VH-VL binders against q86iv5. Designs and how they scored, part 42

Target 1, 237 residues: q86iv5
Amino acid sequence: LDSCSICVDFVGNSLNDLLNIILNSGVIGTCGDLCSAVPGGQIVDTVCDLLCDYVGVDEFIKLISDVDPDPIYICEKISVCKTNDNAAASLDLVQINPQNGTVGGTFTLSIAYTVTNTIATGQLAFNIIDPTGNAFGDAVLLVQQSPEQYTQQFQFQATPSEQESFPNGLYTVQALVCEGSCGSPHPNTYTLANGTTTFTISGADSSSMSGAGSFSGSSQSTQTGAASGSGSGFALF
Below, E stands for the ipSAE of ESMFold2; O stands for the ipSAE of ESMFold2 at other seeds; V2 stands for 0.75 times the mean of E and O plus 0.25 times the DockQ between their complexes.

## First folded at step 15 (VH-VL; framework fv_ciduvectamig_arm2)

Design v3 (at its last look DockQ between E and O 0.01; V2 from the best seeds 0.00; counts 0 for: pae E 13.0 > 2, placed apart)
Fold by ESMFold2 at other seeds, look of step 15:
Structure v3 (fold): chain C 237 residues (1-237), chain A 122 residues (1-122), chain B 110 residues (1-110)
Amino acid sequence: as target 1 above (237 residues)
Amino acid sequence: QVQLQQSGPRLVRPSQTLSLTCAISGDSVSSTSAAWSWIRQSPSRGLEWLGRTYYREKWYNDYAESVKSRITVNPDTSRNQFTLQLNSVTPEDTALYYCAREGYKYGAFDYWGQGTLVTVSS
Amino acid sequence: QSALTQPASVSGSPGQSITISCTGTSSDVGYYKYVSWYQQHPDKAPKVLLYYVTNRPSGVSSRFSGSKSGNTASLTISGLQAEDQADYHCSSYTRSYTFVFGGGTKLTVL
């Protein structure tokens, strides 16, 4: 829909391919040489060429090759996404249901937040910290979020995997609203609000669970006021 | 004019390490516009890319999954060469081994060594 | 066998056009445009004919052309000549920072 969302979506989906192309080729003389190699069809190539030509191929490669590349930061440096160093928001509700569940169960995280000064380009993000300190999470892109009240829902299933075993005990949910990428060290990045809640996983004595788990893709919910965007599957921090 | 000159033993016993060297003239092993690969060829499997080394502000390696646990490709900037080390060889590693330069920005091997036939047998 | 599938052999008469196919997957031939073709005469190292699907290095005849559709790349040799009798290999760069090769095609000029 808007240029900023298109840029963040492109960079987020193409960053690994861009890095692969850059490393494989070494020296790339034109945006066309870089962008024509990116898969995804003519629309993706066109978006790539537009963004790359706007800053020049050498600067584009430098931004992508940064030690800590970040799609939102890259799109802000290109000037397709705006920044607001005075963005402000609060978290009104961080709620998880059920508060007492079992391994294999489905949990719904509901977050309500109020923007009090426009978020130019940022994230609504969460971490879930298990009893051992292992964390997993997700985030949703926020573009030009005007002062309004908003609500978002996320779901995950507590299915054990190599990444997350879902041990019995107390879990902490941490939700963040940010200008810029939550947890990023880059300029123009701010944590605007933090919120927490907890839930427990318990059940009959289990002795054969393996470690680690993961979060599935984000669900979209109805929001108060103008709403746009969906999660990209980023892990928090 | 780029040339690649191979050297190394032609017979290796099973479970030992195969070691080959590729000397470069007309280019630098640290060229940021090139990458340096080992490729082998056998009648039953044709050409098989094994791995590469290249310099992009630091040294990188990529290896084929089939040999990743056993292979090392090392640059030697002082001698302007690069080496293949393949551990724990078996008779299935018997092949004609090539070194090659990836010198096009679009992933192609424009210069090849002469080839070294390596037999793995006791 | 090899990661990319080529016909084992193909033949043609002088002056004809022939096409050699190279079929891979959506992780190699079907992903990037890094597809290349090599000619190999007996007892010699391969020589690059095409890179980036369609591009010819200097010194390679315009009789060699390439294309790609989906997971299949093609090499076409027009105006077939006796010296074209050789083995032909395709290669693709993958999304995993690796290369894969086809099994090779023996071209016989009748």
Scores: ipSAE 0.400, ipTM 0.740, lowest interface PAE 2.6, mean pLDDT 87
Fold by ESMFold2, look of step 15:
Structure v3 (fold): chain C 237 residues (1-237), chain A 122 residues (1-122), chain B 110 residues (1-110)
Amino acid sequence: as target 1 above (237 residues)
Amino acid sequence: QVQLQQSGPRLVRPSQTLSLTCAISGDSVSSTSAAWSWIRQSPSRGLEWLGRTYYREKWYNDYAESVKSRITVNPDTSRNQFTLQLNSVTPEDTALYYCAREGYKYGAFDYWGQGTLVTVSS
Amino acid sequence: QSALTQPASVSGSPGQSITISCTGTSSDVGYYKYVSWYQQHPDKAPKVLLYYVTNRPSGVSSRFSGSKSGNTASLTISGLQAEDQADYHCSSYTRSYTFVFGGGTKLTVL
């Protein structure tokens, strides 16, 4: 566990609540005033207080209220997450299996990448674009990822949902390795490498199953590096 | 290299207080990167989280609703331990009790004690 | 009766893949990404396989992977081996700063 991951998790989980408190409370004079109103109990309130006190309540509110609030960017601005403007990486492999599957089937996305200059706080992210242009995806937080070769896997089941129907056709997978949040316009944010692959969905449903689709991420390092997952649902970049 | 070593009685009479101790090595009970939990296991209920203690500028406790009126989890910083106290026990409290460290993002129990089978009977 | 629902048992042949589900609510599995999975062999304490839905501790085989969608988390074991025969438990952190466990799944390797 480190303070950067704790900050990103807190901001990611509490952003909507913080925005509502700020909008509905008028003037907030102290971190205690803001943070005690955040639901989730004492661990959440304590993390909120620590982060807020570190930069001061006015700066914290400004960061949360940004037009495009970004958990990684916020945590970098308060200096609990480091940045590296010289971060560098390359993508070695973007592979999805099976390349031809069916609705209800399970797909595994494997990404191999090589870091050549430390990624201080960034993401390994993917977007899957269906035949109609609808996109969904996920991302994994990368913290102090040293120069090494890494492998990450993501799995999902192509179960139709309100978010994605999984129509027959050609799907495009976009993968990115980034310093900062992938696709973000914020300072200290860079797309370090990108890659694509495709797969198809065709034929009849693979079973009578129904429900929401699921997404997963996992990590594997060739040396000792590990990456953390973030978010559920759609990650668009 | 965190290790958790449990101690306490294996037999407790109904209506008495069950008291167990978990000694910590390789970490501190006051670590701000961890929380310290008690979990029990029985054939009928499976694994059941009971409660925890942790330090974040002050000491906090969280308890499962099912035992909240009867449980206390306390740290002992001088001996680097934490304790379970469960009041007014009944035979339904018979279980294998584990202490565990909640590590990494408060969502996982990465180190477990050896377990103590506690029987509540006359 | 557990707070999270797992199948009571699952079986598979060596080399196959199996998936174990863990269904909760919007106040636990569906709210946070603090979902973890534990493997427990007879007479042993549980051992963490996955945390934060997908992350493997050092020394855990890449054959174990995890996912979550809505209120349901899943553990997938690829390339089943005899030593995978064990009980598997899911756990989720809740909005009330408590933990809940699934009822457990007995995996039999045929």
Scores: ipSAE 0.007, ipTM 0.401, lowest interface PAE 13.0, mean pLDDT 83
ESMFold2 (binder alone), look of step 15: mean pLDDT 92; pTM 0.949

Design v4 (at its last look DockQ between E and O 0.40; V2 from the best seeds 0.00; counts 0 for: pae O 11.7 > 2)
Fold by ESMFold2 at other seeds, look of step 15:
Structure v4 (fold): chain C 237 residues (1-237), chain A 122 residues (1-122), chain B 110 residues (1-110)
Amino acid sequence: as target 1 above (237 residues)
Amino acid sequence: QVQLQQSGPRLVRPSQTLSLTCAISGDSVSSTSAAWSWIRQSPSRGLEWLGRTYYRSKWYNDYAESVKSRITVNPDTSRNQFTLQLNSVTPEDTALYYCAREGSKYGAFDIWGQGTLVTVSS
Amino acid sequence: QSALTQPASVSGSPGQSITISCTGTSSDVGWYKYVSWYQQHPDKAPKVLLYYVTNRPSGVSSRFSGSKSGNTASLTISGLQAEDQADYHCSSYTRSYTFVFGGGTKLTVL
């Protein structure tokens, strides 16, 4: 709803379209030249024009074309999202249930964290590393999170897919709370807290790893605290 | 290699609903780098863009004003296809119907189906 | 009548250059650079020749070039060949987030 969240959502959703237009056009002279080609209807065109016109088309293209284009960073450079170099937080709980599960089962990751100095624009992120080193995860946007205690839950179903087979063994969960985009080298970016936990998948369901038909594994990241981030669905969990 | 394969009825009676399907291979209907359009061609009107569906964090549709009250374009992610439904057809809807990919890389309709001739007559 | 105006037909001799116009409005051709051209042989689907006014996809001859001035886009075919005999269509994105096509131009190679 707020301008920062709208900016981050627009850039995240339109980045591929913007990059393709930039790469497949010669000289782009105006924001209208760039933004009018972005599909998504009037609201997308309006947001694109507003953001592009605010910094100028050349700076907007530079930010989009960066080697590591980052929606949060872009929106901070545009001054729609604020930064706080003194943001501070701690992780109170990183818990996954069940700790011992099976292929096809549902896992709930619960994260509790305490903000001690406002997170202006940041992320709560997690990464799950399977026994072979393959990883998957998600993040939710944190906007103007005042000093308080917050909780978040994420669910996934361990249904094998081409992206993740869910082999038997030990899984590592990493959780991060960040000012700015977690893992980004950009200015005004900090890892404020991190934590880990583990879980195991045991049992044999090797017949589910191959064969014809549809595999499904869906979960959505769900925001349960006071944070105003957006979530995404994982169609392949 | 991306291919579009069309199917659907060839003869439709007035007032019925036209339903056409376009199957996608080599790409995904939920690709964030594409949009999926229906375009028809008749001798009297030439090529006429009808509408599209595309996924950008959620599903969007855009429709030509001339058919907006009668058209729907739907994705089917489980079958990797998209469909055209055109309600209350008349003989003026007789045309060769194409599905097409609007690729962000090309900024145009870069992949076309083979076309389906649709005749609306009693 | 189509939203974009093209000549109904044009003709030229082998080796000549010909130009096909596509005239729209300030809300489409005159506003956006999202203008594309398609070649269509009899009983075939259209094939994209140009996009973004001037850009050629891989495999399209450099004999095809495009330009735009005001509300008019142009396709130029140089070194005209017999195989260029076809219908040519222009398309533009509109400010209403839709696409429009021209009426088409039949090119006859004499």
Scores: ipSAE 0.006, ipTM 0.472, lowest interface PAE 11.7, mean pLDDT 83
Fold by ESMFold2, look of step 15:
Structure v4 (fold): chain C 237 residues (1-237), chain A 122 residues (1-122), chain B 110 residues (1-110)
Amino acid sequence: as target 1 above (237 residues)
Amino acid sequence: QVQLQQSGPRLVRPSQTLSLTCAISGDSVSSTSAAWSWIRQSPSRGLEWLGRTYYRSKWYNDYAESVKSRITVNPDTSRNQFTLQLNSVTPEDTALYYCAREGSKYGAFDIWGQGTLVTVSS
Amino acid sequence: QSALTQPASVSGSPGQSITISCTGTSSDVGWYKYVSWYQQHPDKAPKVLLYYVTNRPSGVSSRFSGSKSGNTASLTISGLQAEDQADYHCSSYTRSYTFVFGGGTKLTVL
């Protein structure tokens, strides 16, 4: 449980709360003024105070209020997360099962990748592009990911919702491995590898609308070294 | 439109456990933009916030000091609902119980359930 | 809970402006800038009128406005109407990561 992961987790989960507090509260003079209003109880407030006090409340607000705020970038600017401009990786496998499924069915996305130069702070991210061009996806944080072979697995249920109706047709899966946040314009950010696959959906129409699909991740090491996946971010690249 | 639908018993005996359920439609109990609260109202005490549950990469709870030793608020992601459990009730726990959403944008209780009048009587 | 103090009742005639206060101490009560106000008609759930002291949700009349001075927040209702007759509650977040409500104010439109 490293300080970089704690920072990215806090910022990623509290960014919208922090922005709303900053926009709606008027004057914020101390880290305590800001952090005590963030939901998450005493532990989250303590992490907030620690990070905010480390850089100072004015700089912390500036980083959160950036036009393109990014949890990884913010934690790099605070100097809690490291960067590696020479990070390198390749994607070995991007596959989805079943390749032909139904609305309401469960799909498993399996991604295998090899790190060849340490990823200091980065992401394994994916998008799923529906037949109409609408995209949804997720990402998992990679911290000091040593040169090794890795496997990640994600599942989602194709349950129609206001966010995604899951129309019949061909879907494209894009997977990325990045140093920094995938798709981010910020410094020290690189797309290291990408890959694609496809699948199809056929089935019932979207007239009933039920909850949005959810994602869960698991990872397995194929040799030495391991990474665990748990996605909490949305990535569109 | 987000709606909260409450269910649970209306009569509870002293020393028993009060259990109420709040079903959510139009939003997710695991929304990172919300927190889910129980609030009660009585003529003698007015509105009283009891506790909440919310998801921010993991599940958290906050409880009012007056009930902290007796209360549990749990999410149920598979049913998209959350529950109140209040142990060892007394007649002073007689009240109209509400579930409510605390929205991050508002910082306030912007959606309320219909209310459940619970009587604690021997 | 006496963390927030409201007057028990206020009254006014149609067309007038009235103000309801909500007072806590700076050392004992949470952040005065996170004050919310709720309107409650008989047999109905409360409805949010204001949040963050001054902000109105969409659909709330601009006749409802909020302010603060020191440890006192205020709700002002301008152009009083018969339908404004209701109970009004203030709420604040505390330093203990909890919420408290005022005792409530019954507004009577004469």
Scores: ipSAE 0.007, ipTM 0.509, lowest interface PAE 9.5, mean pLDDT 83
ESMFold2 (binder alone), look of step 15: mean pLDDT 92; pTM 0.947

Design v5 (at its last look DockQ between E and O 0.03; V2 from the best seeds 0.00; counts 0 for: pae O 9.4 > 2, placed apart)
Fold by ESMFold2 at other seeds, look of step 15:
Structure v5 (fold): chain C 237 residues (1-237), chain A 122 residues (1-122), chain B 110 residues (1-110)
Amino acid sequence: as target 1 above (237 residues)
Amino acid sequence: QVQLQQSGPRLVRPSQTLSLTCAISGDSVSSTSAAWSWIRQSPSRGLEWLGRTYYRSKWYNDYAESVKSRITVNPDTSRNQFTLQLNSVTPEDTALYYCAREGSKWGAFDIWGQGTLVTVSS
Amino acid sequence: QSALTQPASVSGSPGQSITISCTGTSSDVGYYKYVSWYQQHPDKAPKVLLYYVTNRPSGVSSRFSGSKSGNTASLTISGLQAEDQADYHCSSYTRSYTFVFGGGTKLTVL
C-alpha cells in the first residue's frame, strides 16, 4: 500500500479515538503522548507516530480537531496525499438492477466512469435516498487514478435495520466521482461528475433486525489500469 | 444501561483450558467506541489485566506479556459476547475473573462483569 | 513487584483528608498521564473513580480528586467517611499498548 492509502485508512479508522484522547487528556506535548493511547496495537501506533512526527504534534491535533474533520483532507494537508485541482472525469453509466424489487432483495449498482485528467486523491461515492429522505451509501478511495476507463459494482440486500427500514416507494441513487472527499467543504475538493438513477421497493412488508443492509464492491478497469477500494466511506446527499 | 454477564466453569483441571464467556447487553461487542477486556484478581497478585479485543475497521487483540503465549480473547458478534481462553492452566491461575468494558472516552474500565471465581485444582 | 507502586495500607479518621500514591518505576509507564483509579468494596467489582489522572466521571463524589507530580500520581479523599473504607487501585496504560495495575491500597477508616 502507498503512503496516501495508509494515511487515509489510519485517519478514517482512528479519528474518533484520536478526538477522544485529545478532548480528555488535558495535556498533549508530544506525538508519543497522543499515539501511545490509540487502540490498534503496534502497527497503528507506528503509523500514528510516523504521520504525527511528519507534520508535528500541534498541527496534527489541529487537523484532527477541525469542526468537520475529513480523512482525505487531513492526509492532503500533511502532504502524504497529493491533490490535483485540474482532475477530470465523467460518469458513463449509473445503473441499478433490479429497478423494481422487494424488501430483502439484492440490488446491484453498476458504475462506469472515465478519468480524463488524473484523480490524485478522491472518491467514487454513492448515496441511496429512501422515500422518506433518509440516506445511506458508501465510497471507495481513488489514489493517483490515471486517465482511462473504470467500472465498479456494489451490491446490497434490502434487509431492514435500525439504520434503514427500507420502506415501500421510490429510491434515488446518486453517484459521484470526486477529487477529494465527495461532499466535503474543504479546499481542493471537486465534484468531477455526477449521475442518478432510481429504483422502487414494493410488496413484502416483513422485516428482520439481523443481517444485511451491507455493501460490497469490486473495481475493474479497461485494460489500461485499475481502481481499488474498500467499499467504505460516508453517506453523500 | 450496559451490563456484562459472565458464564463458564468454576473448576478447571491443571493443563486444561480455562474458557469464560461475557455476554453484553446495552452495547455492541463491535462498537467502535469500546474495547472488551478480561481482568483477574488474586490475593497474591492483585488486579491483573490479561487482554482485550476490539473492532476498528477490523478486529484487534492486545495481551499482557505474562499470559501472551497462552491467551486468546475472541468476539462473537452473532451472540454479542466475547470469550477468554487461557491454555495450560496451573493452580497459580486460580483467581476471580472479570470481564470489563474499556470505554474509549474514558481510557479506563467503566463497566465490569459480576466476577467468576475459577479454581484450578487436581 | 508491579510496575506501579502503591502503599499497602493507609488509614485516617472521619473528616480528615488522605492521599494514596501511585508511582511508576520504569520509562514504559512514563505515560502515567493516563492513570485511572478504582474503588473496590469487599465482594464487589471495582468502580472507576478517576481517569486521565484528574477527570471524575458523573456520579463520583467531588471528595475524590487526582493529581500528579513527577512519576507519581495521587488520589486524595477529602472529608473521609466510613463508606470510604475499601481497596483502592491505580492503573496506567503502557508503551507496550497494555494496561497495568498497582498492587492496591487498603484504606481503613478509624
Scores: ipSAE 0.007, ipTM 0.508, lowest interface PAE 9.4, mean pLDDT 82
Fold by ESMFold2, look of step 15:
Structure v5 (fold): chain C 237 residues (1-237), chain A 122 residues (1-122), chain B 110 residues (1-110)
Amino acid sequence: as target 1 above (237 residues)
Amino acid sequence: QVQLQQSGPRLVRPSQTLSLTCAISGDSVSSTSAAWSWIRQSPSRGLEWLGRTYYRSKWYNDYAESVKSRITVNPDTSRNQFTLQLNSVTPEDTALYYCAREGSKWGAFDIWGQGTLVTVSS
Amino acid sequence: QSALTQPASVSGSPGQSITISCTGTSSDVGYYKYVSWYQQHPDKAPKVLLYYVTNRPSGVSSRFSGSKSGNTASLTISGLQAEDQADYHCSSYTRSYTFVFGGGTKLTVL
């Protein structure tokens, strides 16, 4: 419900549309001209107008049109998200269950991490790398995450899809905790901790597309602090 | 007042490359508020947008999927014009070809060339 | 086939109002508000009539109006005049940085 999360969610969901509108229109003189064109209804248009008017239409367009645009970076530059160059965290656990499963089976990724200096605006992110080197993953936005211990759980079903066929073999899981967007070259961005684990898939698959994969996440926290929920809207690293 | 003047051959043999030129007066091909398109019209297809070129800090191109593998649209800033190159033409490419400016905000073609009827025939 | 569906023809008498539909998909007409209409008289290039669903360029009569609902855009011509006899084309910008056109509608003024 905070301004930072609203900004990151809006930019993450609307970045491609904003760029498309900017490139097609050429000259845009007001936030209203830009934001009224964004699909998604009145609420999306209102959030767009508020964020755009806060920084000014010219600066907003520059940020969207950056060579390597990044929702967290954009929201930091418009000053609705904070940065902390001294953020610190460690990864306590990266665990996947079952470690040996089958195509079509359900896998649960559990990540535990400890924040030792506040993460102002960052990510908990993971990649799953299949035996052929193809990767898929997700990320959760972390906003003003105070020093404490946190857990996050993700589930996926290994159902072959256009994005991932789930071939037999060894899979590698990479997990990252970051200030800023994980993997981004932008200022105020740091990888704070990383960890890996592996699992195997055995079973017959044809490597054909059978459906789309999906992720479901849940959050768990220690008795001392609150944990962020699951989120999406970011590409792979 | 902005005007577009087309030139190029009216007869092209199958398998050759169709090349058309659109000269711009009253505006610049490098205008950051405009985009420059080729559109064709035939009885069987009606109007069909083919592709465009435009400058927004760098040059961009967008092409219709139906011709993407065969089309190139290029600006020429020194002559203030832009060109259509369509490779490997067939009789199905016979049409009235227009160049057009997208100069109105929000994706509309406000200035059109005079049209060039191109016949692809042996 | 054209990407957008228009009726092949419509007719009306002078003074009547008529409406021409343009139906697309959620990736074009139903996505952005970049819908435009063009009037084309015989042997002439198309001329823009409306853009951004409802906006009229300078010099276009207020008798032309537009609307959109879902995946369907509409052009309405009120107070039909003999000079309105022409072909009418709709166009939409897509979420893929491209444009698509309707098949065109021949308007006959009786």
Scores: ipSAE 0.510, ipTM 0.794, lowest interface PAE 2.1, mean pLDDT 87
ESMFold2 (binder alone), look of step 15: mean pLDDT 92; pTM 0.949

